VHH binders against Riboflavin biosynthesis protein PYRD, chloroplastic (PYRD). Designs and how they scored, part 40

Target 1, 366 residues: Riboflavin biosynthesis protein PYRD, chloroplastic (PYRD), of Zea mays (Maize) (b6trh4)
Amino acid sequence: PRLAAGALSGRCQAQAAGDLDDAHYMRRCVELARKAAGHTSPNPMVGCVIVRDGRVVGEGFHPKAGQPHAEVFALRDAGNLAENATAYVSLEPCNHYGRTPPCTEALINAKVKEVVVGMTDPNPIVASKGIEKLQGAGISVRVGVEEALCRKLNEAYIHRMLTGKAFATLRATLSMNGIITNQIGKGADQSGGYYSQLMKEYDGVIISSDLAKMSALPLSREAGTNQPLCIIIAQGESSRLHIPSLSQEHASRAIVLADSPVTVEPAGVEVAVFRQIDLESILQLLAQRGLCSVLVDFREAGESFASLLNDFQEDKLVQKVVVEVLPFWLASDGLSNLAFGGSQSFPLKNLELRDVNGSVLLEGYV
Below, E stands for the ipSAE of ESMFold2; O stands for the ipSAE of OpenDDE; V2 stands for 0.75 times the mean of E and O plus 0.25 times the DockQ between their complexes.

## First folded at step 20 (VHH; framework vhh_podentamig1)

Design e1 (from y4 with A95T; at its last look DockQ between E and O 0.95; V2 from the best seeds 0.72)
Fold by ESMFold2, look of step 20:
Structure e1 (fold): chain B 366 residues (1-366), chain A 122 residues (1-122)
Amino acid sequence: as target 1 above (366 residues)
Amino acid sequence: EVQLVESGGGLVQPGRSLTLSCAASGFTFSEYSMGWYRQAPGKQRELVAAINKGSTLYADSVKGRFTISRDNAKNSIYLQMNSLRPEDTALYYCTVKGYEITGDKYKWLDYWGQGTQVTVSS
């Protein structure tokens, strides 16, 4: 066991007591923002907490694209109590006019004394403009409280904004001796399971046509979820694709990306035909359609689907890898693993591990 | 149309108590912060007390002596003023503040009553 202050970052050491209070409120902002996971794309997830005399007097989060930002909801809660208060916000308040006034104006009208920002706007064109507006109105602004946490919250938004491509996470399942399987862990796709939670968090999921033909399409079992768009990759000479788990009523939940014309059952499923299907083009298309994040679910993958992942570490194709390790050892007559991802070795960054109902879930960044 | 009607002001001696009321209409009362501000002769308006759904706030000069409360059934807020002092002499205003949110649009609401006079003198 370690002392609570051991291994603190140099930033935290500079103002440990005040930093702990600020960190507490900013972590609450992130918690609030996550209530809208899966609902805000292409907008970021944002939370706001208004504090007066050491007490939270208002809180809010951005619930959906096209609705007011977190600051407005927090200020609606706080009302009169916002005057001379400190507003904590996970992302720099916006300072642009559209159909509604900007969030900087909202904070100024409420006469807050100070704004504490988790991260500046990642768009360099607008970065610091919100901060400058607040400072020009006499509001004290501090930046960078729990910045890493705030950036992780919106990593997909940041990636899409900077690159024009959706943030991609590769998900696969392995046996303990490293053999790729199509199985997911017991309970993982039920409410509270990690797979169900992933389906809530991601705007889309890329699957093979074999998976679509053989199994129910991926979905979340978390309450109140916007289900991810299912992106089904179809390659080859087939002129027909049957998706037995998809009703015509729900045809809009899927899109088929094909290298030649294909007739899809049920009717109403969108088909996009490409001369060449590659992961980069898919990610650009999905970003143009408003998706910030996609999960590449490596199950029932044939050679053509696997080839999408050749050298996935290059050209910012995949940012994150999530691997479930199942607690069993598969028999093998040698090295029978499917190979994908090219010929180059590379380390993963920021490896995290957790126990998920008897399996181990590993995640890391490319 | 938002209406705020204060009542309960008057002349009282130091050390006595007084209760101000504010009846509100024209908005969903329970959804918005309500407050009391005061303006003494020759002074600027200052916050006295405010209440929202989960918190109250008091100016330092009145903390421990004044209590704000609300009754959602009567669409009213109250200010119980105990241990009154001559410096509490002022015109007291009821306010409602908050964002009106309509779809993707919002505006800051800032409505004031006409005020009720409180005079504390021996």
Scores: ipSAE 0.497, ipTM 0.838, lowest interface PAE 2.0, mean pLDDT 86
Fold by OpenDDE, look of step 20:
Structure e1 (fold): chain B 366 residues (1-366), chain A 122 residues (1-122)
Amino acid sequence: as target 1 above (366 residues)
Amino acid sequence: EVQLVESGGGLVQPGRSLTLSCAASGFTFSEYSMGWYRQAPGKQRELVAAINKGSTLYADSVKGRFTISRDNAKNSIYLQMNSLRPEDTALYYCTVKGYEITGDKYKWLDYWGQGTQVTVSS
């Protein structure tokens, strides 16, 4: 009876070793994909590596919507070395014909032997069709390698595909004693700062009209970055809204969502008027416009702006919360609470903490 | 038009060396992977060696004997073949493979030369 135990351990170890290598290459895909952070929407960030004989022989990432996908770049790099190689890709290869042949055909033409996929495409129209096409062509396909990492990479894309709403992150700043402040941490909005990085990564930022009046519009200071669309919520505003920090040349970088007709300065800023402004409608609108992610910046938030967040948990309108805690104590006339987020208490998931230039940045999922 | 012109083939005795050359034109040479294939009589075409920007690949049968190199300034690749064996007798093809990307479009490039005959015989 003793002999049977030995053979199962070797296959599991070889599978485990192969799994480690797969994970390594998939992580590289994700690293490559991240090079296009803030540039790919409405498309997902995707990375691809071609591996032959334990070596990367080609690399690529999807740089921008309207450009070729990661697989094409990786295969270009590999060329002849792609034949009988393994392609790793963070997202399921596309199978639809558009302006160009699908990535499945690109992989087939390059005669790859195997494709390792991080995650399936969440788009129901596309889901698994690419995998099936590759398999039908005689290519071995493995799916789900570092899936959690791949999903995190494209959490906004996934959310938009599944819900029809932009992925929303709520950002606020607190003093050490829990007072909401309109300040941000030292260097946060400078190059390399967390806020600048958020502005690089997010497709849009929602701000109050009061913030737009009082301060420079949120922007990234990162090199070579696209700027997010600035969504200005104008509730109860006068018939005129002046945005001093916005030039006419950059008027297209902002949209005003108002509950009443408003003339915006500078000219050229799009104005959308709603009978009632609610967060769900905003997130749907943004998704329809191709934004996958939006940061809700709670600076200079009035009561009307705060009211947009009253039921965000119940309606699952906000997916992530970012709270900066500043290293100072603010004077207050009494007890102050974080007075946004509705009437419900709930635990946050996957809480992360970072020290950011003397402040503490907390990130959690709703 | 993509053109690949092989040269350097010939009749050699076993153990001798031969250098094949391929002159390429009609594409941005430095951006593409180049390779050598061979086809022996009655056999399938097989990869001999390939080179991209940073990597080389060799068939097991030629590993340690053959060296592929490229000169981007001359738009050429070379195959140094040492310690030639009768089994190396074949028509050797130069090839370019890869995607040509133009804006949002891409096309698979798969071009072959006419080949150069290598015969290894005593």
Scores: ipSAE 0.783, ipTM 0.932, lowest interface PAE 0.6, mean pLDDT 92
ESMFold2 (binder alone), look of step 20: mean pLDDT 82; pTM 0.814

Design e2 (from y4 with I101L; at its last look DockQ between E and O 0.83; V2 from the best seeds 0.00; counts 0 for: pae E 2.8 > 2)
Fold by ESMFold2, look of step 20:
Structure e2 (fold): chain B 366 residues (1-366), chain A 122 residues (1-122)
Amino acid sequence: as target 1 above (366 residues)
Amino acid sequence: EVQLVESGGGLVQPGRSLTLSCAASGFTFSEYSMGWYRQAPGKQRELVAAINKGSTLYADSVKGRFTISRDNAKNSIYLQMNSLRPEDTALYYCAVKGYELTGDKYKWLDYWGQGTQVTVSS
């Protein structure tokens, strides 16, 4: 039996060319969705692009919870041009009545010919129901275009839906010779710096009490940002905790999780006392408080703070790691390493590397 | 109350030009797409040209001969029809389509004018 090389090659070329056009429009959906980064939680970020005769005729994204979804904005743009068009959407259109009418109804009313979906909804209550509704109305549906990119866009939302726990990222800074440092790179916390952008993207930031006493609390310098909740871990015997950078007016921006009663200055900062503080309990509590994502900022970390991370890979508590490497070789009294980790070695997955103002930023998945 | 009023139709010789107008009211005109459609005797209504905030679309049969434009200050769209042919004879309609947003609610707009007759003959 002989393979039809010409036929397979021809189908592959046509598929690849069409897939590149589809991929282009879906990447635009992701780009649009990112305009709402830091504003949609607990809702996912979604973008939509309407295409007719090879031209974009409408675009939209979901700007924040309680407002119309991406599809409605894109269809408002497209209007008369939406009929017989293709709608690209990064996440399966919703098919249930909530605060707003369902997005499937919007697409059906506009008489689109085809819907191309980046990923199905991970919420088990609604998964595939939007696709089925569209198909039942005679609309052609394709799924899985740029699926990996669409899943990465909403990785925290997906993680919370599947596990009931907040998505956690561990951040640390190292010297070139592998010494953990407490200083972040020059300009990283200024507008446009990677640290400022992380503060925009995460619902909460977990820090040590030592960092809270010694430095300004983490915040984003990006315009129009909802600031993350600052979660301060206080362990050991201490009757008082002073947070010099926090005003009483802004006390609600922080919460202290302690293993014994403590008096916090300024007044009005919430304190929760636990018999034993562990990372799993923290992540569960934060998810119950509505946080989908948290950053563990490993700075000014004493032994007790570091111990929260002892088995983070084995216990599946952290999903992502971000490491900044500074262009310095630090003097050393001996061999050193990070000081936390599991009982065995493991590789990071999907490693990415970026130059940042003379430093190197590495990220990967556990 | 949404109202769309077409004008400018009539009898014209082949090769001549004609401009259709549509005056719109009852909605925030600049936010919505507008379109021209036509229905020839015995045929289905078809899109002729459409315009939204950033794009225009033309049927192949009129491309290069017809031009759609809009004037947001006058709440009007226009169809400039050049090099008219007998097969352009039809009833021409103006339509608005799109979503109207009111706070957290939205509604599909789908309104049509009464139409204006264009007849191309000698």
Scores: ipSAE 0.385, ipTM 0.803, lowest interface PAE 2.8, mean pLDDT 85
Fold by OpenDDE, look of step 20:
Structure e2 (fold): chain B 366 residues (1-366), chain A 122 residues (1-122)
Amino acid sequence: as target 1 above (366 residues)
Amino acid sequence: EVQLVESGGGLVQPGRSLTLSCAASGFTFSEYSMGWYRQAPGKQRELVAAINKGSTLYADSVKGRFTISRDNAKNSIYLQMNSLRPEDTALYYCAVKGYELTGDKYKWLDYWGQGTQVTVSS
């Protein structure tokens, strides 16, 4: 009796085809979500697509904290077409009443048939409750479509939710021969440059007081962008710190973290004095202030600033490293390598390389 | 107040055409999707056609025969019904569905007209 092996292949292929479509729409959600890069903190970036009969009938993304979520915009866009449609969302729909009704109710009211979720919300307040609510309402829910992509989209949000600390990325520039330099690549800080893009994406940037004194504060040159909070580390500073590039009008764009009382110019810059400045405390402080991500810019890093990175691996304080390698050979009597962060060697994960205007940008995870 | 007023219904013979109109007021018409629904005796209300800003949707039963259109300047939607069949006999409703946004708040809008009777009979 020849066992009928044939029937299992068709369900797997149909499931695979459906899975491809799901992945496609979820990728679109992520693309939509990214439109709000640098604007959503402390909230996650979220995108939503309403699909009916193999067509996108509504799209939305969460634009900013305090605004409606992606689902509401997508459902608004779809309207009557949302009925019996499938909603794709990069993050689990919220189920809590805040300033607005929860997204679960929004989806239920629109009478969607199915919800496809990229990832569960790591926020303990939300975690799986939205999914349960939708299921309880008779809506089919699938979870985990393009999950890795969705997680990457909100890596900072996730990290903050799980650790209570801002997601930290260390950025440095090296010459070809490994010399640490305070330079950045040509065009990097201009519109379209990688550094400008980082300034758009990150909620904050940590810099040394020396950098703040010597150069313009880091900013994004991208159109329509929010500027990151500039966190200036003032260790061993005199009683006065002048930030020439900062106007009084923009004083709120910076905070000075000092180990001693310091008068900051321009007036209006917030100063926080710590008995001891350490990276962990900084990252906690920033998280408490609603920042999900912070770039640690190693330019003009003195010994005190460098000391903040001591043992960052052991304490898991830095999650990502970005190294720009300039196409120059430099003579230097100083720091000849990025040799800070403790006595441990470790491999980087998920190393990526980009050519950026003749420089090489390396990105890896700790 | 949101108002939806259907018109154009009537008695027609099979194979004939009829155009329904819905005049909308009380909301920003161009921002919302609109739909035509119908309810036949003893049946559930069903979506016939819907139109948002860029897409149209049709029930399978009316696909190729019915055309939904909108005129934002007139705050109106239309349903051109061709090749009418006895099975198309129903009360036809115009509806608006969507979210009204007010700042950080949103409200689900779900409004219906009174309906217009379409009867297809020999």
Scores: ipSAE 0.731, ipTM 0.911, lowest interface PAE 0.6, mean pLDDT 91
ESMFold2 (binder alone), look of step 20: mean pLDDT 80; pTM 0.797

Design e3 (from y4 with W108F; at its last look DockQ between E and O 0.80; V2 from the best seeds 0.71)
Fold by OpenDDE, look of step 20:
Structure e3 (fold): chain B 366 residues (1-366), chain A 122 residues (1-122)
Amino acid sequence: as target 1 above (366 residues)
Amino acid sequence: EVQLVESGGGLVQPGRSLTLSCAASGFTFSEYSMGWYRQAPGKQRELVAAINKGSTLYADSVKGRFTISRDNAKNSIYLQMNSLRPEDTALYYCAVKGYEITGDKYKFLDYWGQGTQVTVSS
């Protein structure tokens, strides 16, 4: 009896075609969400598209905290065309009443037929409640389309929700011969440069007091961007810290974390004094302040600053490493031999390499 | 107050054409999607055609026969109905649906006209 192998192929192909379309629209959601890079914290980046009859009829993204969510913008854009449409959203629609009705209600009111969700909300309090609400209203819900992409989009948000700590990326620059340098690649800190882009994307940047004294504070040169909070680590500092590149007008752009009382110039810079400064406490503090991500810039790192990175692997305090390799050979003098990253060796995950203006940028996950 | 006033309905023979008009007021017309709906006796209200800023949508039953258009200067939408059929007999409604966003708040807008009767009969 020849078992009829034929019927399984058609469902798989139709599912595969539908899956391709779903993935396409979800990728568009992610693209939309990214328009708000550096603006959404403490909220996640979210994008939404409304699709009817194989056409996008509405698009939206969450622009910043305190503003409506992506779904509302997408539904506004679609209007009457949202009825019986499919909504694609990179993150689970919210279901809580705040200042505004939840996105679930917005979708229900618009009478969408289906909602496709990239990922569930990592917040345990809200996780899956939005999905359940939509399903309860008779809306078909699919979850997990391009989930990895959606998770990557909000890796910092996810990490903060799960750990109560800001997502930390360690950044350093090396010469070709592996010497740590305080330089960055040509154009890296200019508009379109990788460092400028990082400053756009990250909520904060941790730097040494020595870097703050010697150079301009890290900033994004990208148009229309928020600047990251500059977290200055002042260990063993004198009673006075002068930050020449910071104006009094912009004093709120920086915070000094010190192990002893310090007077900071310009006036108006917040100073927090800790008995002991450790990276975990810093990351918790930043998370509490609503920062989801922080770049740890290793430039002008002294021994005290480097010590913050001791055993970061064991404590899972750093999630990502970015290393720029400059196209020159350096003499091995002075602090160039300062090791960073603790006493343990470990493999990095998901290593990526980019050519950036003659330098090599390496990114890996811890 | 949002007002939607339909006009242009009537009795027509099969195969004839009719143009419906909806005059809108009480909101920023150009920012919202507008739609035509119809409800036949004993049937549910259904979307006939909709128009947003850049797209139009038609029910399959009217595709190729009906055309929705908008005139933002007149705050009006139109439904050109060609090749009318008895099955097109219904009360036709103009509707605005969307979201008004003001700062951090939004409100769902769902307003309907009183409708205009279209009867297609021999």
Scores: ipSAE 0.771, ipTM 0.927, lowest interface PAE 0.6, mean pLDDT 92
Fold by ESMFold2, look of step 20:
Structure e3 (fold): chain B 366 residues (1-366), chain A 122 residues (1-122)
Amino acid sequence: as target 1 above (366 residues)
Amino acid sequence: EVQLVESGGGLVQPGRSLTLSCAASGFTFSEYSMGWYRQAPGKQRELVAAINKGSTLYADSVKGRFTISRDNAKNSIYLQMNSLRPEDTALYYCAVKGYEITGDKYKFLDYWGQGTQVTVSS
């Protein structure tokens, strides 16, 4: 028999009102936070969802460094409905005065009943201080919901905070038969391509001077992105280096790290001279300049550039590897591979793959 | 700067209806939530109903009897109060609570009207 309209309405309403799932709301926080990918560095990506009576009444994310945090946007959205609500936030709310009041005060002023936190602040000096402030104001706090997901969201930020060095990803392209290829896959650097998306996600890209002389500097083709800083490694370079794709107006988009004095065209490009160029010092320098993440783009790489990656696993210099495998079998009378990286074999962790325009993209953690 | 003006209160018999209005000025009305609160003699102020862009919220004591609505063109919110009871007797306030964000700054909003008296008595 056909159900009456009132019976269907009542059953649906009762079922929706009874749905209580901390993990569900925290996953929504992570989804919101990802909307700001490529825009928040050196700040972490953060999302916030405010729930009252089983309904989302406010949502927010941190859109860009220098702008208000996720909690403020969510509380603005919820307004009068935030009182006695539960606030879900992917990262512990901040508890210090800067240019604006701390997020703990924002939550307290809104009179939320409880706060559910995905992960504590990775900075050990301030860890748990936001949680303690909220508890001291009588707000119930739960911690650790979807913690692994929340940590993965900000893995570069966490790495920088814990080590003082930028999170580094090694990117390379191979043929199907394992030969290193200096050209990336067709369309990879166009909008929607994986290379263009990597340039959106990373604060800097480390390239060889040969690549800089031969082609356009890496950039993202995604709309509205901050472009990565191009870090050009000039080892054994002559006294002059010309970067044809870079205008003087945009000289600040690149920095040259050299082992001897070089004159760079265009004028205005920063040059830093080192007696020895090593990856650890580069990663520390870049972190001190506010970069959380760098991509080491292994293209047009000679032995000097490759030497930066010696013992990268043992010295924990690279955390992630991204390899594009092209659907070509290249002619070879021997093996060619990425043989640097240590004295012993080691497995990559959490291997993932995807099809990208007819090639395969492999990703794994060191 | 921010101004909230309630009207529509009065003396009514139990079981009757009354509509409260709150005219707002001094902020971008459509961007912020608003709410009705009440304070009975000897009691603390309590939320009656609130409305934001996509949701309404009602106190259990008024659910099914009161309806909050807003008219962004008139910068006003309303409280339709049906089936009034003596325990609904109170001073009714409208309020804006939440946060205003301007560029890289934000401030807490906590603005209240002067209130309008509702008295339910036979």
Scores: ipSAE 0.586, ipTM 0.885, lowest interface PAE 1.4, mean pLDDT 86
ESMFold2 (binder alone), look of step 20: mean pLDDT 80; pTM 0.798

